# VHH binders against c4kar8, part 157

Target 1, 263 residues: c4kar8
Amino acid sequence: MAELSTPSPASPAPLDGGRGDELEKFTLRGARQILQLLQDLITHRGLITAHTGGGHSFMTAVLKVDEERGRVVLDPSPDPQANRRALAAPRLTCVTQLDGIRIQFPLVGLGEGQDKGRPALFAPLPAEMLRLQRREFYRLQVPLAHELSCLLKAEDLARKPVEVSARVIDIGAGGVAVVVPTGAAEFVIGGTLPACRLALPDGEPIELDLEVRNLNRQTQRNGTEQLRVGLRFAALPRAADTRIQRYIFKTERALNAKARGGL
Short names: E, the ipSAE of ESMFold2; O, the ipSAE of OpenDDE; V2, 0.75 times the mean of E and O plus 0.25 times the DockQ between their complexes.

## First folded at step 11 (VHH)

Design r19 (framework vhh_7pa5_2; at its last look DockQ between E and O 0.24; V2 from the best seeds 0.00; counts 0 for: pae E 2.7 > 2)
Fold by OpenDDE, second read of step 12:
Structure r19 (fold): chain B 263 residues (1-263), chain A 125 residues (1-125)
Amino acid sequence: as target 1 above (263 residues)
Amino acid sequence: QVQLVESGGGMVQPGGSLRLSCAASGFTFSSYAMSWVRRAPGKGPEWVSTISGSGGDTSYADSVKGRFTISRDNAKNTLYLQMNSLKPEDTALYYCAKESDFYGDDIYDMPFDYWGQGTQVTVSS
């Protein structure tokens, strides 16, 4: 009788995507602290982005903390499909901010029901909440008129190499966010895209390696699904860095001038 | 510190109009797209409209298209939402939200990194 070693429940993926030890000091695990932080989110009407996996997310908010039952009550999405994904997900990763501090926490065991006769989502209280400081890099929202693009060297579902022309939506010293056509390629967070080409208006494209840092499928705008990919510059030559900074500075000035009625 | 302060909400009859304002501070306003999001009782936050940093591009949820107009005055660091032909289903707390950057060390993004306390809009006969 071979004792089927019940596979040890896979330790929940770390909130930090692998930054393990460095983030422990920013992780709250005390029940009272967690409750207080959730109450603060209610008080401040915090908007929460709940990630359901696969690049999907929806906006929610904490409606109530039920201490007696040890559960948090969330607003459901106005999108029924998002709610279905949420309920099917083994874990939600909730992200929000309070007073400029990023807050991240997992929810497991999500269920649906009613609170005071209204639809609601329910989950046990999170076991931990991560509080992080702001992102380090400034990001410029790229004007659509500039038509910045990045040629991504990626793979399709069959792991066949594909080239995807992606529109750059924001840019900073550390990387770019792009929009890619639906189904154009598969992206893995933490994966490297080698020998990509960033097109700036001021000259030849910049060849660079990009690391996938974020994926977000959004259906909120115009009913169309868009995949946004956050990309970090893995290795940026000094000359390229200078060009990027120059572009950002020039663009900001131009935008500010227009805003002042000067252009 | 980034601050967003909504105003202009109130009670209005169906078919009426309101104009919301959002005063922004603590960041380069013109460098960021801005959005309106609304939260109604029993419904999660719903995206309403977005305007680019320059103001040249706008987008709307289907539910408000043709009725609402988003605009901005970058010289005044102010975002606006003109709401016409208001319906009872438009009743919600309306948030002004700054669109976030998408890339960084975080693997989980937020569409908005800052938002105000909201202004209440009530459409009731």
Scores: ipSAE 0.865, ipTM 0.955, lowest interface PAE 0.5, mean pLDDT 87
Fold by ESMFold2, look of step 13:
Structure r19 (fold): chain B 263 residues (1-263), chain A 125 residues (1-125)
Amino acid sequence: as target 1 above (263 residues)
Amino acid sequence: QVQLVESGGGMVQPGGSLRLSCAASGFTFSSYAMSWVRRAPGKGPEWVSTISGSGGDTSYADSVKGRFTISRDNAKNTLYLQMNSLKPEDTALYYCAKESDFYGDDIYDMPFDYWGQGTQVTVSS
C-alpha cells in the first residue's frame, strides 16, 4: 500500500514488536476499559492502520461496538485485495494515535458481513489494548553517520568471555537494538550482560547492564549474516536516562531540520 | 496541542468544484508532509493526496489525478484541496492528516498521527 508504511523485507519479525513484557504495565485488559477506549476512537473518528502481516496494512476505522454480541465493527477497505488479506490473516494488529497516546490492539477471528445493509468487517472485542505515551514507544532510528556502538560483554559458543562491539540501529527510553556479525557471540534470551558500554557521540560511554529480549538473524545485501539483538536497559540511572533522552532529542531535531531543507 | 480543522465542504452537482481548507496549529506546519484522506459511505478511509512540507512535491491517488490539486500556504499554516470535475464517487467525509511525528514501533508503524473532524463533500444531482 503506497500511502502506508512498508516495513522491512520478508524476514519474520515478532508479532508483538519485540517489547511484549516491557509493555505489560501499559496493557488494558478490563472489558469496561476496552469498551470505553473503543468508544473514544469512534467519537474522535480515529483513523486506524490495520496490519495484516507480510508488510501489508490498510486504513480503517471503528464503526461501532456491539456490546450485546461482544464484537467490534470496522470499515472494510476500498481496496478488495486489502480486505482479502485481512480476512486471511490470523490476526490484525491495529494501531492509532489519539491526543498524543498510541493505541494498539489485536483483532482475531475477523469476518465479513453487513451492518445495516453496508459492507463491514467484524471481530470479537479485543482481549487487550495498549495505551502508550510517546516517550514510552518512540524509538529513534540511529543515522548510519553517527556510528553509535555498544560494547557488549558476552560469551562465545564455548561460554568463554568475549567483548563485542555492536552497532546500535535504534534507541529508545527502554533499550536499544544492535547488530553483530553472526558467530561473534552467543546470546540467550533473558540473559543479562553486565557492565556493557553504550557510546553516545557527546561524552563518555555509559556503563549499563543489558538484558537480551529478542534475537533475529538477518542477511545483509552483500550476503553477510548478522544478528539483530534487542536489549533492555536494566535499572537505568537518572543521569544515563537524561543523556539518552538528550541524544534522542538532539538527533531528532537535527533530522527534522534537514528534512525542512528539502534535501 | 495539535489541531486540524477542515472546512469548505458542501453539496455540489456533478461537474462542479469545491475548495477544501485545513487550518493547522500546535506544530511546525512546514516541517511535515500533509495529506487528504476521505471516507465514503460504506467504504473505509482512502488516501487522496499528499504534499511535502516545503510544498515542492505532490502525489495523488489515480482516482483523482488531473481533477484535484493539493497545495499549502506555510505562512498561514493552511492546507488546501482544489477539487474540480466532481463526481458522485467523490462524495465522502474529507480529513486533513499530519505526517506522523512518531518514528514508530518495530513493525507496526502508523503514517499519520493527527487528523481533523473532517468536512463533508456531497456530489449529487
Scores: ipSAE 0.431, ipTM 0.795, lowest interface PAE 2.7, mean pLDDT 82
Fold by ESMFold2-Fast, scan of step 11:
Structure r19 (fold): chain B 263 residues (1-263), chain A 125 residues (1-125)
Amino acid sequence: as target 1 above (263 residues)
Amino acid sequence: QVQLVESGGGMVQPGGSLRLSCAASGFTFSSYAMSWVRRAPGKGPEWVSTISGSGGDTSYADSVKGRFTISRDNAKNTLYLQMNSLKPEDTALYYCAKESDFYGDDIYDMPFDYWGQGTQVTVSS
C-alpha cells in the first residue's frame, strides 16, 4: 500500500490568528519566496517551535524541501507523544526566527515515514508564510499594576466632544488596544482621534493622533458592557516612539526576569 | 546584532568528558536565561539544560542529570556545558540558545529567539 494522504478534518484558521488584513503585507504567498525562505531556514539550522494545539508544542527543524513532491521534511520530536499529537492535529503552527525576523507558517496534512532510513515527518509546502520584524509583531500585554491609561478625545453619540480615560491592555510599536465602557464615546473604524494623551509610568503624557482600526464589544460577568478598541499611531513623533519602545523593552525584560526566577 | 558562537566539541570515547563554550554578543547577556539544545540525525532538537541570567537556577533533561553541568560567566559573556560520563547517545550537534523576547507573549510562543551554528560532539569507541 502506498503512502496515504488524509484531508484536514476542518478548515484551517487564518494564519495570523484572526488579526486580519493588518498582517497581509507581511505574508508571503509566492511559491519561489516560500521555497527560498524554507531553504534559508535549513541553511541557518533554524530551530522551529511547532504548536499542535491545546497548549502543546515541540521543537523541530526543516531537514529538506522536496520540490518534486511539493512537501517539506521535518525532524520528528524525540518524544513519541509529541509526534502522536502532531499527527492527530488538523494544523501545526510553526514559529522561528531568521536574522531577527519572526517567521510563522501553517502545516496541514502532516504524515510520518522515513527519509534516508531515518524517521521523518512530512507535510505539503505551506501556501503562505508570515515574516514579521520583531518590532512589528510584539504586543506587550500591559501589567494591571502599571495602570497605563490613554485619554481619548472623541465624540459622544450626539457628536459632542468628550474625553474618555481608557485602560491600555496592550501596546506595540504600531499602536495600543484600550478598553472603554460601552456608550462612553462613538468610534468609527478609520476615524482619527486627535491629540490623545498616553500616560506612561515615567514622564509626562505623550500626545498622539490615533486611528481606530477595530472594535470588539464584550459583556462582563456583572452585565456591564465594555468596548475594546484597537488604535494605530497615525503619526508618531520620534521622541514618543523612543519612549514607547523603552517602556516595552524595559517591561518585557522585567517580565522575562520575573518568569526566570529573578533574572 | 545578536551572535552566539559555540566551541569545544570533538571526538571522545564513552566515559570521557568535554567542556562546551558559547560566546555571546549583541545583547545584555546577564538579563537572559541561556540553554543548550542538541540535535542528532533522525532525532529532532532536544532540550538539554537551562541556566537563569544570574546563574542562580539551573535545570536539566532527565537523560543528562548528574552527568552534565551548565554554568555561565557573565563578566565574559560566556555560557558553558561540562559534559562527564559521556555515552554514545550523547552524540549530537550542540546549540547554544537565547531565551526569547517573545516568551509568554501570545498563543504561539517561541522559547528561543537566537541560536548558534552548533558544535559537534561524537562519542564512539
Scores: ipSAE 0.563, ipTM 0.846, lowest interface PAE 2.1, mean pLDDT 82
ESMFold2 (binder alone), look of step 13: mean pLDDT 80; pTM 0.794
OpenDDE, look of step 13: ipSAE 0.690; ipTM 0.882

Design r2 (framework vhh_7pa5_2)
Fold by ESMFold2-Fast, scan of step 11:
Structure r2 (fold): chain B 263 residues (1-263), chain A 125 residues (1-125)
Amino acid sequence: as target 1 above (263 residues)
Amino acid sequence: QVQLVESGGGMVQPGGSLRLSCAASGFTFSSYAMSWVRRAPGKGPEWVSTISGSGGDTSYADSVKGRFTISRDNAKNTLYLQMNSLKPEDTALYYCAKESDYYGDDIYDSPFDYWGQGTQVTVSS
């Protein structure tokens, strides 16, 4: 006769995927602060994006906090496949917004069950939550007419080098977001893509190293899937930084002028 | 201060149509993708549709393809969702959502950083 042993407790993973000490000043570790923040998310009906890894995510919300059992109760996804991916994931990285403040936290040990007769997901309370006070992280949505692209030097699923021309959908001081067809390359959060080439309208492509910061799957109107990849600029020369900032400001001014109906 | 205000919800019979609007303020509207998200009774939030900042790219959940059309008027800072051939399963609170500002300093995408209070759509016969 076998007895079910409880699985070993999963160790808490870093909130930021390994960015460590840089975010410590924004990290909440007090149990009361964490409980209060989760209750605030319930009160404000916070839409939460839960990242399950591999570029997959789903939307959820906190239904309740069970303080006595040390658990959060979450809405499941309407998509059964997303729920299966979530339950199989070693951790979820949950991201949301509260009054212009970005909130991020890990959930480890996700399970499924019922709350008030309805399907629900359960996880232990996070040991830490990230709360960013700053809202100055501006991104320019790149006009399709600019046909801005970045040639990525990456690896395919067999770890063979591959070059992927990716459309740049947004650009900021710290990096770009690009879209690539699903399966075109394998991206690992924290991995570096060396010697990529960012094509701006003015001059030669900028050669730069990009760090993979985030992944999100998107379904296009024609039913094809694509990956949205967030890429941070690494080791950016001053001249390249100046060209990127000039492009951002020039394009923003042109878009604002066009919106006002001026030439 | 970013504000998103939805309107146009109501009660409609199956097969009917509604047009939702979202008035945006407090940010450069044309610089962000915008989305519609819905929350039905007993279910979590479900993404419905997204439109790029320029309006050049759109995408839809499989459940609404061919029936719903997302559009935007950047001169008026307004997002729209035209809903045709409505079904009882489309009954939900519909939210307007703004694409997140946090790029380069976040390791994970949050597609939305702001959303409105929602507008209720009820499809019943």
Scores: ipSAE 0.329, ipTM 0.689, lowest interface PAE 2.7, mean pLDDT 81

Design r20 (framework vhh_7pa5_2)
Fold by ESMFold2-Fast, scan of step 11:
Structure r20 (fold): chain B 263 residues (1-263), chain A 125 residues (1-125)
Amino acid sequence: as target 1 above (263 residues)
Amino acid sequence: QVQLVESGGGMVQPGGSLRLSCAASGFTFSSYAMSWVRRAPGKGPEWVSTISGSGGDTSYADSVKGRFTISRDNAKNTLYLQMNSLKPEDTALYYCAKESDFYGDDIYDAPFDYWGQGTQVTVSS
């Protein structure tokens, strides 16, 4: 590969990032906070995806922070073409995860050189870094005992309407992942499933429009095929958002209490 | 809490074999693609291989095709990398990485949300 084209069969759905004032509370602009976060990336050997534009990206990592010169030192790509694209790009968008915390930052003014006889990339310290806590994008693994389900309104392979009761395997503020038998319905990434019904343990089912974000075929131990479907909540009503968050919070507390012997 | 713990690294002579393992916990293992990523002295992180949640699809970096085999045992929540015909150039710290499960409409994507501490592979005479 000329550049990192992450070959995951079920590519992860992108995080909502880089949007106006809504993300301001998650944006670090203090020089000291930025230095601390970059040091954390070094300490945890953070794998960084650097996007150069045009659908191109490569993996990198922070080698060191040169505080005296106000620079960050990065691993170059093993692919020389990726490095040429990076150096030609007006900006890199760097994205990583640390234990469920999304970190995103721009680099401008990228240069190349050597660090201890090894090729390296250099850039001025970023002026800002986005840091989104797990709680904003946390996904609760749904206990099997809860039998949480979502009635999907979809089409079969012949384009006829079908209703499929899907088991919810995880749930977060932004969506759910469900499993369905292969062939039960046709799903298209980016397609919308209108008026689906999410059944939580208390209250009436929640009527939701869901967007298909990713698909992954899975084989169970007994050889049965099933499809994992990642679904994003569209236009979630405030009351529904509150009920979903209550379920997540209550379930997480119960799981934590069980693991701690009732604490 | 998600945990990924790599093992099976060590020192081996050129032409030798090693099998790496990654023990996963804290998530529904079969629902996520898993990858191996390596970092060699003087080189940036290099993606090595990916396997789908079902194990039905695999992919490999050109540098390891025909020599490495990725596999998984979903009943044991374990990922494997069988490494044959090892070369000095395969010397690296090998990480197990989990597919990200976040949702949104941002065009920028982080393919992995968790990885382990890595296991060291050294190929020398």
Scores: ipSAE 0.243, ipTM 0.671, lowest interface PAE 4.3, mean pLDDT 80

Design r21 (framework vhh_7pa5_2)
Fold by ESMFold2-Fast, scan of step 11:
Structure r21 (fold): chain B 263 residues (1-263), chain A 125 residues (1-125)
Amino acid sequence: as target 1 above (263 residues)
Amino acid sequence: QVQLVESGGGMVQPGGSLRLSCAASGFTFSSYAMSWVRRAPGKGPEWVSTISGSGGDTSYADSVKGRFTISRDNAKNTLYLQMNSLKPEDTALYYCAKESDFYGDDIYDSYFDYWGQGTQVTVSS
């Protein structure tokens, strides 16, 4: 007695809803590479966070890869509501890590059934898997309440100078990540943005030259598209470095006092 | 290079006790909340407990409250889980997990960015 979900064919769903060509070199599309990576996740007992949309997610793991039927078998959540949301979702975005490398992949056509008499979730093999190196430097997640911003000096699509106020979402000793509306300015990886101004909660804005390191287009839960830009600090003045480190230290202390439990 | 290595699992009878340890390296241990997560055969992963970086705040799943105690020694970069009054339902592979340092959104919001190999706990008479 094996109950099997009706498998759907694999869909060429985008990995992240809009990161574009810059992630192509980190994207696996070969069937053998995808199978090997999924087997590595099984071997290392990798914990997967599966995002069902609407700010909902649950923890899962790959139980096995069914090569004959072209699908993965996943652990159901102990929360029945999470499983119902997953089955109703048009797509799951699965996020995990292996040896310091972030692994991300979509699952489309999720079904439920049994594997060897135990409840299981089934999905067609993903058409794509992303392998992305984690940043080396520690990055503080900026609390929304701090409303940190950076005024970027960039160019628009017509190569005219434009100033964009961007929200800072993370900050470290080496740089910041910011969010801008898609189309607000044109960014080129390796390009320099001179005389940008970073606003911290105390004191005057810090004037900095920033180098564009990465770009990620994201669709928010409300359907709004935004661009996440990773920016490296170019030659920090001593006073600026001190203020940034002080902000990170104070904010870390406040956040460390709170439990950040998961599911 | 982040590493998390669990130990202290084993077989125990109902009502018994075990103490799990997790040795952490490759990151500033005191700057991150740490969690224990378990996976029982045929079940999805279940969050068990979290402790803040300073150790000042703890939280527990309802299924383990009053029986399990999470603690940490930041000088030794070690996380602990003291498990008392163990039940057959506590049988699972137990993972040590590090708080994710990614900012939350639909794509990159993850509770954890590193976890260990796990240590097996079996509660059986």
Scores: ipSAE 0.013, ipTM 0.499, lowest interface PAE 7.6, mean pLDDT 79

Design r22 (framework vhh_7pa5_2)
Fold by ESMFold2-Fast, scan of step 11:
Structure r22 (fold): chain B 263 residues (1-263), chain A 125 residues (1-125)
Amino acid sequence: as target 1 above (263 residues)
Amino acid sequence: QVQLVESGGGMVQPGGSLRLSCAASGFTFSSYAMSWVRRAPGKGPEWVSTISGSGGDTSYADSVKGRFTISRDNAKNTLYLQMNSLKPEDTALYYCAKESDFYGDDIYDSLFDYWGQGTQVTVSS
């Protein structure tokens, strides 16, 4: 029964509440385990967000694992500034998701060069990788086909009101992550965006007050800059909570059914 | 400062019942999903149950479905777990956990949740 294996609309809590010993159980430190996980990312063409600090990141992928030289080969950013920031950073924090499992690892000692005649970034193999299972870490990744959007009421640099239609990339019981073009509006961590409208497939848009919790500037492979914004539901009416949770549940069930579907 | 304080654990015979409580402070309780997580001797942490901020939706691990009931009192900032038909395999330290504030690619917000020091449940004859 697919519904018995499907997570509920309410997100399971991560198993990290200031207890570092709990995260240690999800940390891979064996060389063979690390190599196997990196190879899985290559096989599944996993896209990696590499955080360089200061709210900056870029999209990359593992192109190759060089076991004899003990290093990974990464796809450089199409943005030369992103590559300069990465090379200057004391560490990169790489975050990706594979089959609903969050994977995170540090890279230290990044260098640049060529692989098979193409520009590449190189780093020593990570000494550790964090792997969090769905029951410990739960987020619904919104399918692109759903065209889920949130109309944000924000301000520009001159503090004039602007409305920005943002694509919702993930959603949970407590908030959403959205993508906006760089420069579309000014966002401040801790700031409130009043009377935003979340468009779910079924029914009228939900009017919500959203709090800005996180900002991450990212350069896509085509050179386009985007801003990822983490937003918390500051005040959620009961009817809105019910609709959001129903959407999450229905979508997760459909995704699990597809994963278990026929060949 | 987020604080979660669990209580209500104890020793009970197989088939008995216990009610766990979690007193929450330092955040807007009704805005967050809450969970119970347990750690049995010799095993890793196991998610037990989650309840949405409104209390409208609940979920349970297969091992406890039909026996445990999660609930909340948002006026009192308190989370509950009613445990019936307890089995020796339910013996564990039980933790209250708060949903993370943020969903997305940020490493700092996505990994952290707040949970208390736990309350011990021992089911034995």
Scores: ipSAE 0.000, ipTM 0.148, lowest interface PAE 13.2, mean pLDDT 77

Design r23 (framework vhh_7pa5_2)
Fold by ESMFold2-Fast, scan of step 11:
Structure r23 (fold): chain B 263 residues (1-263), chain A 125 residues (1-125)
Amino acid sequence: as target 1 above (263 residues)
Amino acid sequence: QVQLVESGGGMVQPGGSLRLSCAASGFTFSSYAMSWVRRAPGKGPEWVSTISGSGGDTSYADSVKGRFTISRDNAKNTLYLQMNSLKPEDTALYYCAKESDFYGDDIYDSTFDYWGQGTQVTVSS
């Protein structure tokens, strides 16, 4: 057979896996801006999670920016296996935050050596760094009692149209995560699901287009497999955006009131 | 705004105990997993322990398993780390860290979007 629909794990992906068009306005490409942001991470001792692929990651930090050689110097993991995975990876996806701003950047061509007699990892300066305000990526965990659902217009394995009522488990300004039974429909990362219907407690369902962002298979306690699907809102109208934001704030306020009431 | 404030660090002798606390504000505390991360002189950051939002699931680094206990009080928005049988190797700045809010990639559910300024733990004779 030939199943080559997924990108090669040995090939570096764009900063956000080829989904950068909407995030272009939040992407830094100027060498001076990149250098300044990396220096800010050093100054604030920012903790960085570096993803090496295959679900593996390790904690690191920027020790130094070597402007003369055009490279960053990173703390190695205390776990030798994590360092071996990092060095073998075609790229690292580095994620951190600074003052409520999510910062994400790729590192390609990782090497190891020493900095002033101490073990260190080295990589060329990233060509791009992403800066996102919390509001662009915040997720509210949907209370089970709310029974939020989204009617998905998808396709089965034979490319035949199917409608799937999916339970919404989290929701943010940019999208939702839903759970469906494995095999209920075929989802392809980057695929668009048109005219889906998001049911919020107050008012009519919201009709919207959803883009598949990520897929995660989860095993339930009883051994049944479920599929968690991350879905991005495409072309979200202002009225829909207002309703979603209102639901998020109202629910968060209610959850905070319950927690503050103590008990 | 999200804020995490660690306390309870100090100096102890080997074999001693300390309890760290982290006061959280600016988010729905019970909806997020919380972690402790430490950074020792000459070492990179090391994940220590995680507790689920409900408190029903916990996990620990092999280096602290059986000695440290993570817990939370959701009514008080407080995370704890009970550290027993402390060793010189446990000397580090300890950070409280919040699970990431990013929905675009589920591998980021294991990452942090906020952490505190840390509390120093020194284990020496």
Scores: ipSAE 0.051, ipTM 0.534, lowest interface PAE 6.6, mean pLDDT 79

Design r24 (framework vhh_7pa5_2)
Fold by ESMFold2-Fast, scan of step 11:
Structure r24 (fold): chain B 263 residues (1-263), chain A 125 residues (1-125)
Amino acid sequence: as target 1 above (263 residues)
Amino acid sequence: QVQLVESGGGMVQPGGSLRLSCAASGFTFSSYAMSWVRRAPGKGPEWVSTISGSGGDTSYADSVKGRFTISRDNAKNTLYLQMNSLKPEDTALYYCAKESDFYGDDIYDSPMDYWGQGTQVTVSS
């Protein structure tokens, strides 16, 4: 059982500065706002993934907000080992969704006990909650007819500069997923590809820096191997953000119109 | 807009079988791993099974191994869970879950970031 007034441990290493600035816009710090959001999670029976570190997580839900004691009550995992890992963790990172809004919050000082005779996990109310609109994570599947491409500036196996024209398969506010032939370039997770050029149907290519976030090797029906690369926009200029968002909304509306039998 | 719609739940006797379906729309289905998660009365949510985007890799909770089979039809954007040898302990609301909509292993990454409304499975005599 932790005291609510005890000082927090030293903060984790800060996020990338540009990204940290962007996240602050979506951070709720008001006690009333936090209480209301937690209550909304209860009302909607929101499923929560609680990350305990080391690649471990478990599924939970907020059962109750105990405003008088300043704490949340959570469903324990049916897996006793997951509960032990959670109790041993210095913090939990809780991730959930509500009405297409992604919500993330930390819990520190997790304890166990009983609520109305049932096993429960308890934690002090979070000091902050991150609330991101679904559109921040929405990925538009790019129609093949649009022939969207991104010219990547990467390195080959010998670390020599190489330019690869990659087909954009999906695009969102935070980045793009592209496909390239296996072996076309070397990609390192966390590596930056500078001065890449994203071609949209209207206007000149957008020059931007891309961070490699994930890699997935896929075999197509014809037996050809492709590499799917997830790329995050680093420091996206406002004008570029506006153009990308306009393309996404325009294309989404056109696809919805076609699905309803219109033009 | 991402949408997941579960169906196929119902009442069945112990030892019986049910097949759950999840109709997915609003994303490139074959590019994402999909999972089944269940919530029994009086218990927290329990992960049941995951299948990779290609369908080549599957994993199962120990409680359902050998009895449940996860599969997908990427041409139909549909996820399935074939449940055999059902036990009263399998009684739960079953949710279809999609792999994270984010681009990598950021602090917002979650194995599952979207759930449907669920379909009820009741195993009783």
Scores: ipSAE 0.000, ipTM 0.296, lowest interface PAE 10.6, mean pLDDT 78

